# Ledger of designs, part 76: miniprotein binders against q56419

Target 1, 326 residues: q56419
Amino acid sequence: MEGRTLEEVQEEVFKRHGVLVPKKELEDLAKALEEAGLLLTEKVEARLKEEEEKLKRERPMRLAGLSYPEGEREARAFLEAFRASYPGEGEEARVLLMPHLEPSRVPEVYGAALAALEKTPPPERIYLVGVAHRPLKEKAAALPVPFQTPFGPALPDLPALQALDALLPFELFNTPLAFREEHSLELPLFFLKGRFPEARVLPLLVARRSPELGEALKVVLRDFPGLLVLAVDLSHVGPRFGDTPLTRTLAEEARRRDLGFLERLAEGEPEAALAFLGANPTRIDGVEVVASLLPLLRERKGKVLAHRLDLEAPTLSAVGAGTLVL
Short names: E, the ipSAE of ESMFold2; O, the ipSAE of OpenDDE; V2, 0.75 times the mean of E and O plus 0.25 times the DockQ between their complexes.

## First folded at step 7 (miniprotein)

Design k23
Fold by ESMFold2-Fast, scan of step 7:
Structure k23 (fold): chain B 326 residues (1-326), chain A 104 residues (1-104)
Amino acid sequence: as target 1 above (326 residues)
Amino acid sequence: SPIEEAKRLIEEAIRLAQEGREEEALEKLKEAIKILIENGASPEEVAEIAFRAAMELVRRGAPPELILRLVKEVVRAAEEAGASPETVQKIAIEAYDRIREEVG
């Protein structure tokens, strides 16, 4: 029983049920539970190793039929509907910041991203940088396999990934299992693959600030030019995220915080964007991504195309989403 | 002295590479890099050693994958020896740039 003695367990059973369980019976139960726990651990380990081996070959769709349609024709219609939800013209992107939350919650924000992609010449490769929602062995990771989509597999850019790995002080391909269930890559990839079906992809996850990743990417992008995509959500406010219930005042503060952050990035001042967040405390899941990619964001001016704070009334919570081109 | 030991290991790595024993050559090179970092070698000095090792491999017809692997092993050796993140980054970039300039 973890940190409890058998005497303590026996006493608690007696106090609650008025029965004194003999030590031998408790010892036998404890041994059986320990053995069962070891068997469960062995089964979990075996399953994880099997899943890890499968990920050496390909990354299958996990959200098809849930967040986007499984069939190619239906997926194409879905993508066009999202584009139609944004009434504006796009701007050419060399760097694109887009969300990774459930697309149906912020259709016009994804529509703005699609508008930007329409104005962008087809890249040979896309550096897709998401946020790790599971622990990584290192500050960042990549998975060098095809990612399945309704539009066909998004193929990895192996030469560019290997060049990136060579420049990093850690193994880039360090946590395959973190990619098994990762919406910050899968959801943006759906839209990117739909627009640029021939582009190869570098699927990257950031867990913690990695200045070495940004410096290495700057070098790799010089030799392997492509579209840089930061797949990040903005403010996370309310009880669902460990905060107080959302009020009108807190929602307005979140909107101002998100826009202040994006506007500073659009001015080519990513350090100022991070400092602004420090002065205006919030939970933006993309902060470690932006902090890692500083060398790629400095002195690059652009435009905020869309922003929405999506309200989740049942939980009195909200998530901010935006589209920024640089 | 540690510097003499690092020099011996580099000479041994070159000999092993000339014999086609690439894995053993990389291990000796890694050990030499760790000693150099622990004894205050500059990022430029370490990058120069990595560049020279890479050029020897290129001369012997090594594929690009092996050259990138050499850069990776040098970077990891410096990190394992306790070099600062800034130093490791500088070694990696300078080694890569010099190799790229020579090979294309």
Scores: ipSAE 0.256, ipTM 0.720, lowest interface PAE 5.0, mean pLDDT 87

Design k24
Fold by ESMFold2-Fast, scan of step 7:
Structure k24 (fold): chain B 326 residues (1-326), chain A 104 residues (1-104)
Amino acid sequence: as target 1 above (326 residues)
Amino acid sequence: SPIEEAKRLIEEAIRLAQEGREEEALEKLKEAIKILIENGASPEEVAEIAFRAAMELVRRGAPPELILRLVKEVAKAAEEAGASPETVQKIAIEAYDRIREEVG
C-alpha cells in the first residue's frame, strides 16, 4: 500500500495472521524487492531500447493472422469480401473517415470505405491519422519507416514527413515505441495499401488536441497533395468503457450521437460537430483528431456512407463505427 | 548592444558557411536568433534571417533536407529563447513559404 512503513506492514501481518515478523526479515525482504525492481527496470529499459532500434528500420505486422490474412492472395480475397458486404457504389474522397475497430465486427463499414476508395483517384500519398493508444512525448507523432502489410511494405513519404516536422513546434518523430502495437494505423493501412499499393504514407498518431498539427498539415498538403484519412471509432458505450449496461434506449442515443456528429462533419462544420457532442464524455476517440484537423475539415461537404453500432453482448457494451467522405 | 552582438554572430555565421563550416555556421546563427528573440524581434524578422541563410545553402547546392533542417533549427532556437509555440510555428511557416516561392 502507498505510504506503508515496515512497522505498519509488520503490524498488519500480526493482526491478520497472529505472527510477528522480525523487522530484520522485513528489511531484508524490502531491500530484495527494491533490488529486484531495479533489475526488472533495467531489463525492461534494455528491451525497450532494442525494440526502438528495430523500429528505426521497419514496422512489422502485429495483427497478421489475427485481424487479416498473412498471405497476399488470402488478403486480397479478404479485402474483396469486405467490399462485397457494402451494396453501394461509394463516392470520391478528398478526406475519408473510417474506423480502426476490428474489421470483422463491422464489415459493411469497411466495405463502404473500400467503395469510396474505388471512386477516388490513386493518391501519391496518404496522410493516415490514427489515435494513440499509448502515451506520446508530444501531442502527436509519426514514424518515418516502411510499415509491413500482406500487400508489401507501405513506404513512408520522407520529403512530406520532413516538411511536416519542420512546420511543427515540436519534434514529430518523438515516440517510436508508440507505433510498435497500434491498431488505429495497422488496420486502416491494410485496406488502404490493398487499394493503393503505390501510395506512400504519412503514419500519424494524435494523443491530445494539436491545432498546430492541423495548421502544419494545411501547408504540407498544399505542396504534397494526397488523401487525408481519419482512422477513428465513434461511441464507446457500456461497462467495458465505464458506463452502465447497454439498453435499447442507450443504444439509440449512441446512434443518434454518432450520426449527428458525422452529419455535421459532412456539412463542413467540424466545430458544430464537436459542440453537438457537448461537455459529456461521449467516448468518441475521434474528437481529438477532428479538433486537431479543423483547418482541413471546414467547408468540405460530403456524405455519410455507413454507420453501425456494434454490440459486444458478453459485456453489454458497444462501439460505433462509420464511413464518411468529404 | 545585444542587437549588435546578434549582427556580429550572423556575419560570423556567413563567413563560416563560406568556408564550408556549415555546422559551426548553424551554431552561430542559432545564438543570434536567441538574442534577437530575447530582445523582441518579430517572427517575420527571424523568418527573413532563416530565408537568407537557406538561400545561401541553395546557392551552394544543398539538398532540400538540409534546408528543412535549417528551418527547424532556427524555429527551435526561438523556442529555446522563450518564444511561444504559436510564434515558433509562425517563424517556420513564413520561412518555409518564402523558401518555397524562390526554390519551387
Scores: ipSAE 0.731, ipTM 0.904, lowest interface PAE 1.4, mean pLDDT 88

Design k25
Fold by ESMFold2-Fast, scan of step 7:
Structure k25 (fold): chain B 326 residues (1-326), chain A 104 residues (1-104)
Amino acid sequence: as target 1 above (326 residues)
Amino acid sequence: SPIEEAKRLIEEAIRLAQEGREEEALEKLKEAIKILIENGASPEEVAEIAFRAAMELVRRGAPPELILRLVKEVAWAAEEAGASPETVQKIAIEAYDRIREEVG
């Protein structure tokens, strides 16, 4: 407690009850409030430790019943509806860029990803690289446990994860709690598990550019081949993200930057894609992931299958989403 | 000399590994790596030492996870001795590549 708090409490009691509370009694109250705050802090710490221990065994669904159906049959129908939302044909993917934005907002973009997965031979493992929405102790992290889905648990590829950890200059399994609520992994994983139920997964988060992650992944992918998935959103524009309300000009700029970024990646030129964005004024999530994974993206040519800038009407803001096959 | 001490620690680590005393072997190896890095050893030299230790473990039927742990611990010992993150990763990748080429 601060001294200001004690004086304010003393004045409030005097106003309400016409009694000037002695300083000792106010100090005792302040101590009791500090002890209550300490108990609340201890409860929060105990709960976090309990959640961390649970995450050593499995990662439960957090968005089931909200972003996708809980039941397997309903989840299957949901996934097929998304595929139907995309009228085009997919192409085989060795690297897939797909969004992690709420799926119902960009169904045709997720449908394009599903179309690509239909053309892709079932991989033994999926390297699923998302964006950390909570701080990590290091630039990147992984959680080596089963991730629950309506289609059953997505099992971790422990040998590949251990190889990756061995080749990094930091502890890969460094922030389990960051994975407790992480939609950039959970939402793409729903679609990936639905299409490749037997594939093991490496669930990876990038918080800041980590060239050492890309160097390690290049080696691991050579020995443990699999599908590389970059689960990233594109431009974030409008008041929700620090801009003015969405105008036609701002929307056109966001689309230009999204497509210019994706098209340069499709030419196998990830450095050119980053240079095109410069200071990243429309806040493309993929910048830190692409900058981390340069060795895996160079000289890989492919195709942009879908792109959408989705409007958040209440905030006059928008988020870009795209599907790119390499 | 420090280099001669590191050489003796490496020889002791190999002997301990051959005796099935893997944890003690790893500790001696880590001490040798710290001395070598402090005295300017190249990443390639450190990787060769890690490779030799790993091959002794492989000959005894050590599982892949133990070999990967060896690579990680050697790289971390270099970091504790002041090696840059780039050097630490180079040691790990070089050691891993040498082991993989030999084992498959």
Scores: ipSAE 0.633, ipTM 0.881, lowest interface PAE 2.2, mean pLDDT 89

Design k26
Fold by ESMFold2-Fast, scan of step 7:
Structure k26 (fold): chain B 326 residues (1-326), chain A 104 residues (1-104)
Amino acid sequence: as target 1 above (326 residues)
Amino acid sequence: SPIEEAKRLIEEAIRLAQEGREEEALEKLKEAIKILIENGASPEEVAEIAFRAAMELVRRGAPPELILRLVKEVAYAAEEAGASPETVQKIAIEAYDRIREEVG
C-alpha cells in the first residue's frame, strides 16, 4: 500500500472491474486483512521460537529415509556401497573437499571421499564447513549441539567451538534456525560419522566470505588439531540456477572450470583458484568457503580424486561435484 | 586523568577477581578497556591487560570457558568504544596467544 490512497485503489478497481466500492468498505477490508496477517505472523513467530528452543538441545535428522537410510545397519551397508562405487585408492587428508549434493547423484565422488577417509588417521575432531542455504545474521555461524545420525549423535567439540567464538569479532552461535534444514552439513556428516564415530564436530556455515573466520580457525586448529572438511558443490549451470539451458559445450566448459579450480587448490594456490573462475565465481558453491579459509589452504599440495558433472535432464541443468585431498 | 581512572578500575577488577566476584570484576575491566580505547590505547596494550586479568583468574582455578568469555567481553568492550572488527579480532587473538603461551 505504499504510495497509494484509498481513492486510488477505488479508482483502479472501478477501471478494471467496473465496480465502485465505497471507501469505508475498502477500509474495513484492509483492516480485516491486516489483522489476519498479524495473526499469521504471530503463529509463524511462535513456531520459529519453538523450533529455535529445540535446537538448543540437539539437531535432529531431516534427510533420513530420503537421502540415506534411517537404521544403523542399512546406513552402514549404504556407506560401504558408496565406497565400492569408487575403484581407486584414497590419499591421506588433512583437508578434504567433498560435495554436499544428493549422494545418489554422484556415488563415485562420495566414494572417493570415503577412500580418503579410509587412509586418514581418525581425527579427534572434524571442522565441517558447509554453505548456508538460509540467511545468517553474521557471515558465518555454528550450532554447538549434538547432530543426530544413523550412527549415533555427532557430538560438538565445545572447547574448540568456544575458542573459535572468542577469536571472532561477532557471535559465532548467531542463527540456530539456519541449521534446522541444512543439507550442506547433514549429508557430509553422514559419511564422516560413519567413518569416524569417535570424532567430535564443529558444524560451521559460511554465508559470505569471512577472512576473520580463516584467521580464527588457523589459531584454533593449532591448539585443537583436526580434519578440516569443506563441504561444497562446484559449478551450477542451467535454467534451475538462472542460466541458459545446458548444451554439450556448456557442460564441457563447466567441467573445465571445476577441474581448473580444484587443480589450483591442489597446488596450494587458493588465490589462483579463485582468480581462475574469472568473472563468474558465484557459480561455484564453495567460493565463499574457499575465500574465507585462505590461510588454511595456502601451500598445501594434494590431489583431485574424483570429479563429475551431474546432469539433470528434466531441467537441462547440472551441478559439479568433486573430491580433493590436501 | 582518564588513564589514571582506567588504572583504578583495573586494580578494582583484580581485587574483585581475588574475592571470587568474577561478574563484577569483568564489568570493571570492560569499563577500563573502553576508557583506554577512547584514549588511544593500542590493541597490544589492551591484550596485555586482558592477559593479566585472565592469569589472575587462572591462578584461582577459573575454568577455560570463563577465560574465553573474558577475552570475548574485553574485545567487545573495545568494539563499543569504536574499535574496528580487525582491531577487535587482533585484541582477542593476541590475548588468547599470550594466555596459551603462559598456561601451555
Scores: ipSAE 0.786, ipTM 0.925, lowest interface PAE 1.2, mean pLDDT 90

Design k27
Fold by ESMFold2-Fast, scan of step 7:
Structure k27 (fold): chain B 326 residues (1-326), chain A 104 residues (1-104)
Amino acid sequence: as target 1 above (326 residues)
Amino acid sequence: SPIEEAKRLIEEAIRLAQEGREEEALEKLKEAIKILIENGASPEEVAEIAFRAAMELVRRGAPPELILRLVKEVARAAREAGASPETVQKIAIEAYDRIREEVG
């Protein structure tokens, strides 16, 4: 109610109740609403401050018992079942693109990622780049704390994070609360920690295109070499995503778009991959991640290990997922 | 009137979700959120609506990524309607907390 006149409040009450209220009662109502608003805001602010304070110590698991098992033994069996779902051997990765959607929906795609990790020498650190599903104060953010997993905490690479922060035109550690609930980091991290228990992590979120992040990461990776992981999903098609019901034709188009995007990345042509999406419109999650990381993806050739368009039969919709090694 | 419109859009969203038309339901929900924010709804009121919508989707077997997307799209609708960045963050955090409390 800040900056509102009595006439504006009276208009609001009339619109809401269809009757004009006497001025004194309107003044009393305005005062009561202001007091209620202040009490509610203070309560919310106190809770947010408490959550932010907890995030200074560690990032707890949020999807344990939902998307993966809580206990270490059950989590290990779960991870091995995903590896077993993929019949291939994998390839060594310097850059790995993997999904972040619910793993049980595309087990062979996560299995392909696990196969690539098997062929990859254990990295000292992992640059894990996900997509922000909550607003960030800047284009990108990181959280420099241990991330809990069923396999123990994934420790932050503090020297590398500080080196990255120093090169950016914005504060890297700018939105701790955005990391409280973030499946694009938590789900890939489950698999990465299971395979590389000793690797430190740089947990990074991209909210919107940041070429300065890609340029800074190129510099940091020279001094702090490690595995770069892009945690992104592919096509989203069907009524669940604002499209018409999935048909064989639309599914084939989505598969072709996903593969066309991935194959252009595999040829070391990320600008061509982005242009291909512009010419063949679709909703691909994580395009802002690829656009931010162009300097790290150019001239780097690799291979698409797996792709699946996962059908959601009840909604006649589908989500694309893939594993790409560069 | 605007509040009555928002209520009707929420009721339509529930009906569409019950018919398995989840994306259309989400669009109606976003329209309702914009109206509510433009008419002074609190972050807690918007978070409660997002929580209720998420619970409907959970009951229908929606995967976690759709639930996370729903909260994000509600927050985006609030921002487009003129909510401050702080208000948008409060909506998302409150909605996620309520969802987490219920499902686990």
Scores: ipSAE 0.000, ipTM 0.147, lowest interface PAE 19.2, mean pLDDT 80

Design k28 (at its last look DockQ between E and O 0.01; V2 from the best seeds 0.00; counts 0 for: pae O 11.9 > 1.5, pTM O .732 < .8, placed apart)
Fold by ESMFold2-Fast, scan of step 7:
Structure k28 (fold): chain B 326 residues (1-326), chain A 104 residues (1-104)
Amino acid sequence: as target 1 above (326 residues)
Amino acid sequence: SPIEEAKRLIEEAIRLAQEGREEEALEKLKEAIKILIENGASPEEVAEIAFRAAMELVRRGAPPELILRLVKEVARAAKEAGASPETVQKIAIEAYDRIREEVG
């Protein structure tokens, strides 16, 4: 009952079930829940401390055997199948925007990203910027440990991470537990490690817009050049995301919204891309990432290689995905 | 005066660095930075002081890791003294750039 009063609980039960629960019964229930919560809090706290200690050494795979194959041979074949799903040629990338949703839903979009990586000289390091799906203590965070993949561990670029931390007004390594279950880093990393096995990585999460991250990264990228990857999904529409069921009209609006956003980024106008979405109710988790990285995206022209709106049955919902090279 | 005390602490930090007493030098530097921020010092003034301390460490063969740690500790001291996030970052970037320009 954290942050809820007995009066609020009583009112909610009345609204949902049309029954007014006596205050004494609610008081007894609240006491039992509070006592149970205190016992669970101690056990949860001990478990989280153990997980945090493990994350000081490495970040294990969480989605192996689920979203991608666990074995190296099978993982290689899986990755090559995604490349084959995209019939076009890539473009060289200095900045790559790619998705982080389940790859099997949009294989041609991941294939386009792979095509771009084939045209890109191997970078010494990859700045991999994902979206936090769990709260961070600060607006952004990083985890300076090896991330396991079927292709071997993706090693952290410790000097570049230390330089980035020194230029930020907060502690960069502030929420290790947020990285324990984070598909916005793990899924793009699978593809990036498969294509650039020798590249070191800066695994970064953005929870809220952090202009200070963009300012610091502009300085760090000057001294530690590398590939910047924005791992973001586009439109989220339908009941699964709190909206009405997807219709043909809503799907067309979502595609127009996604493409308008990507094309403005491709023109080197990230503020215009954000303004275009500002009048639009569709949630794009990439907004906070783009808003944080403005200094790195301005006046960079590029090309949209692929876009798809994936329909999710049975909820009549959809998620947009795209590949953009700058 | 607070400004005179800060100058005294900076001189002490430089002497400690010259003696190879890096941790004590850093603590005196942080104390000076807090006083300066509390008394309205500009980001440029604080960055110059950090640069001077860093150059003494570089002269003694300090590795890049220690220089980056100095920049971060100066930023932490400014934050503890109540500087805004924008001011803290400006100090760090200006100190870093001045050090980079001199060292190459």
Scores: ipSAE 0.815, ipTM 0.936, lowest interface PAE 0.9, mean pLDDT 89
Fold by ESMFold2, look of step 8:
Structure k28 (fold): chain B 326 residues (1-326), chain A 104 residues (1-104)
Amino acid sequence: as target 1 above (326 residues)
Amino acid sequence: SPIEEAKRLIEEAIRLAQEGREEEALEKLKEAIKILIENGASPEEVAEIAFRAAMELVRRGAPPELILRLVKEVARAAKEAGASPETVQKIAIEAYDRIREEVG
C-alpha cells in the first residue's frame, strides 16, 4: 500500500479477486491494519523490554530438557557419559578451546574438554568467550549476572568484569538481549560448571574481531588469573551454509582447514592460523574470537585432543568441532 | 587559555577528591581531560592525572569499584574529545597499571 493511491489499490483488488471494494471500505481497512500493526509492535516491544529487565538479574537455562537434562542428578550422569565418550587422557590447560555445537553430535569432543579439565587445577574464575549469534551494539559484550545451570548458578566475577570494562574503549555491558538464547555460552558452561562448581565466570561474546579486547584481557588475566575458554566451532560447510551439497572433497577440505587451524594455534602461532584460513572458505566461526585474543594465544604451545567434522545427513552439511589445550 | 583552564580544573578535581567529594571531582576531571586531549596531551600525561586523582580517593578509603569507575570515565572523556580507540585504551591501561603498581 506504500506509495499507492486508494484508487490504485481498489483497481488491483478488483483485478485479483473480481470484487470492486468501495474506497471508503478500503480506507477503513487500511486504518484498522495500521492500528493493529502499531498495537502488535508496541506489544512486542514491551515484551522485549520485560525480557531485557529479567536478563539484568539472571540468565535462565534455555536448553535444559533439549540439549542437557534439567535435574542435577541426571545432569551429573550426563556429564559422566560425555567424559566416558573420550577414552584418552587430558592435559592441564591455561587456555581451552572447545565447541558450542549440540553436545550429542560431538560427544568425544566435549569428553576431551572434560579430560583436560580433570588435569586443570580448579580456577578461581573462567573467562568464557563465545560467538555472538545475534547482533551486538559493540564488537564484544558481557552479561554480568548469574547464569543458571543444573549444577547451580554460575556466578559472575564482578570485579574482573568491571576491570575489563574499564580497560575497553567501548561499553562492555551493552546488549543483554543478545544473551537470551546464546548457546555458545550456555552449552560449554554446562560442562565447565559441572567440573568447576566454585569457579566464577566472565561470560563474554565476540561479534567482530576486537584487538582491544585481547589487550584488555591480557591485563585483567594478569591481575585476575583464571582459565581462558574459547567456545567456538570450526568449519561450516554444505547447503545449510550456502554451499553445494557436501562431497568427500569438500569434507576433506573442511577437515584439513580445521586441523591446520588448530595445529597452528597449538604451535603458538595464532596469526599464522588466521593467515592459513585466508578468506575462510569453510566458515570457521572461531576466527573472530582468535583474532580478538591474539595477545593471549601467542607463543603458547599445546595439543589438539580431539576433532570431528559432524555430518548433518538431512541437510547434506557438516560442522567441525575440536578440543585444543594450550 | 585552554591550558590554564585545564590546569584550574585539575587542581579543583584533586582538591575535591581530597575532600571526599567524589562525584564533583570526577566531573571536573572529565572536563579537564577533554580540554587536554583537544590540545594534544599524550596518553601518559592523561594517565598521570587520572592516577593522581585516584590516589586521593584511595587515601580516603574509596572502594575499588569507584577507582575503576574513575578510570572508565577518564577513558570516556578522552573518547568524547575525539581520541582514537587505541589512544583511549592506552590511557585506561596506563592509569590502571600505575594505580595497581602503587596499591599492589
Scores: ipSAE 0.716, ipTM 0.899, lowest interface PAE 1.2, mean pLDDT 90
Fold by OpenDDE base, look of step 8:
Structure k28 (fold): chain B 326 residues (1-326), chain A 104 residues (1-104)
Amino acid sequence: as target 1 above (326 residues)
Amino acid sequence: SPIEEAKRLIEEAIRLAQEGREEEALEKLKEAIKILIENGASPEEVAEIAFRAAMELVRRGAPPELILRLVKEVARAAKEAGASPETVQKIAIEAYDRIREEVG
């Protein structure tokens, strides 16, 4: 806990995740940790260092056998089932916005992404831009290592990553531990790797809007063309996120915000999409990613393929997910 | 196998948590953890399985309170299984981080 107060932790969780963790539960956790003798010891630092050293070699699957099958055969069947859940046809994507929510919650939204990928020529590389749910040292980060998938490792495009790093005013290869568990990359990557087994990947995380990232990527994409994927969720509403239980009115507002955001992106007006959200009262997850990638989204027309506001019944909360092609 | 049994119990815990049966979910998780420990699973393996289960619960809409309770139980189980303070700390940090990620 690096000397942070529980209030700071609560605020940080709320700011990042929109989730209000009860202070009492944090206190109980902290106490349990203290009782467990969980002081940052030299051994913990050594273990974190070991984990960091492992992450210099590869990023292992964390959600295999949970969110998706671990075995390749089962994983292929999983992809096919998700594709089947979307009855429509896709369109060729140069930019794909897709969710990173638990796949089982929004199967047709992932199915729409797969439909788009079917119409997309195999890219040499995929720029996979996720949301950092952990703190980053910088506004954005990359992990230049193979990401394990049931379809084999997603190999990094080191030349393109190096080119990107060289154009950024900060070190791109920062905070490797933030990638260890980051589902905003792992979940989309499953679908992407399954569809494009030979594509190299640039796994990127955005913690805060970085206009520099979008400008740098625009240059890099000229020399290193590829598919841009925004792995972002949409509205987060309900008690988990500090609202009242989901009502028709709240759900309608969340859908209005989600669709209004996606439609403006589909018209090639990302600044208008951000302006439409204003203070982002429904907590659209992808705002910092979109704000970072404005140069790549401008004047690109596309189509919203799918949208869902998925109810999390136990918390009476809901998360929006969408698939957009540009 | 004991691992398969523990996995089934975790899956059941997930289902129970989704049904709002939090106490029963916790009990199934504890039982799964116990089986793993009794069959020679390392505290790290137990922790990892329990965290994966907790994450799944979160992703499936388990209330943050339940997740924190699950994490506490995992950390406790790891400690009871003879995990070093460092291992338990790692587990706790990972749990906290995973909670943060999943609620985000």
Scores: ipSAE 0.000, ipTM 0.183, lowest interface PAE 11.9, mean pLDDT 84
ESMFold2 (binder alone), look of step 8: mean pLDDT 75; pTM 0.682

Design k29
Fold by ESMFold2-Fast, scan of step 7:
Structure k29 (fold): chain B 326 residues (1-326), chain A 104 residues (1-104)
Amino acid sequence: as target 1 above (326 residues)
Amino acid sequence: SPIEEAKRLIEEAIRLAQEGREEEALEKLKEAIKILIENGASPEEVAEIAFRAAMELVRRGAPPELILRLVKEVARAALEAGASPETVQKIAIEAYDRIREEVG
């Protein structure tokens, strides 16, 4: 009906049914369609407002029953199976880089992260830094509410979050709706909560490099010590990411860039890691997080525990994932 | 005394804000807050000072982002002066709530 006159609609009806529909009936139909469209728009708007209000109280699970089991016992068995997929021992982490890719695609990489967590003393709090997959009003954001998990709610560290907010030149709690569906926080949090059930969390998203975030976090971590977790994926290559179909050469380039990036971080040289990537042609999404957290990564040596380039044959695409302890 | 110096800095911050020199006013206010915290000022006292400074900026037509920045800068000064994180949180929340009640 959009863009059509009443007379054009009458002519179309006559052609199909051999009868002209009176103008008044078409006007009534147009009003009904307009009202239905308005009601649909109002329903969507009301739902978004309802979801935003709910996010002021808690962040519900979105991927339970899809990426991990909903029940606590089943979730525990699932987590232990991931640990068993990695045959090595972990290393103690003060900083942990782990993926947020669908866990079932890279179980040994998540297993390596779990191995590192087993060697790490339980932290009082976890600074969980993910990548924004939806626009933020500012360069970074946080949501200061409990995040539901199969192991119980991961409680926010409100004093540490407020201290962080006080040191930033922008409002930290600026985009609640961006957290409604954010796998870069939810998937790592599942594993972190399973291993450290008593730890409070600072759920942080980075959309663009924010050096002020890293400087503020350095101050906050002095007064509120905790485990820093960078929940980032590595190379994104192939048509699913706006690239050419995956070739052996492209896969080799992705692996080279992933490993070169991780190894330079392991040497405590995050600026060298960023410089190595240059224009980031394989789209490592951790670049903005690392660039934001430079003061926390410098001169901190560690070890790459695992790396995989996960191949998605149907789309001829791949995503890199790794575990790094510092 | 340190407390008398803090009062002098607050008075100068108010004068600078009245003259449209908001950045200089904020720096004087931050220095006063550090002195007050170092000398045992309560979160309520610091929040009251932040609130009054914010109301002066509102009277001058300052945009909301400058008012929010003032609260954050006061909290930051308190943290740098050795206030506990709980104290810093209380200062920021109480100052912001008072501003919202008066302006909202």
Scores: ipSAE 0.000, ipTM 0.118, lowest interface PAE 22.4, mean pLDDT 82

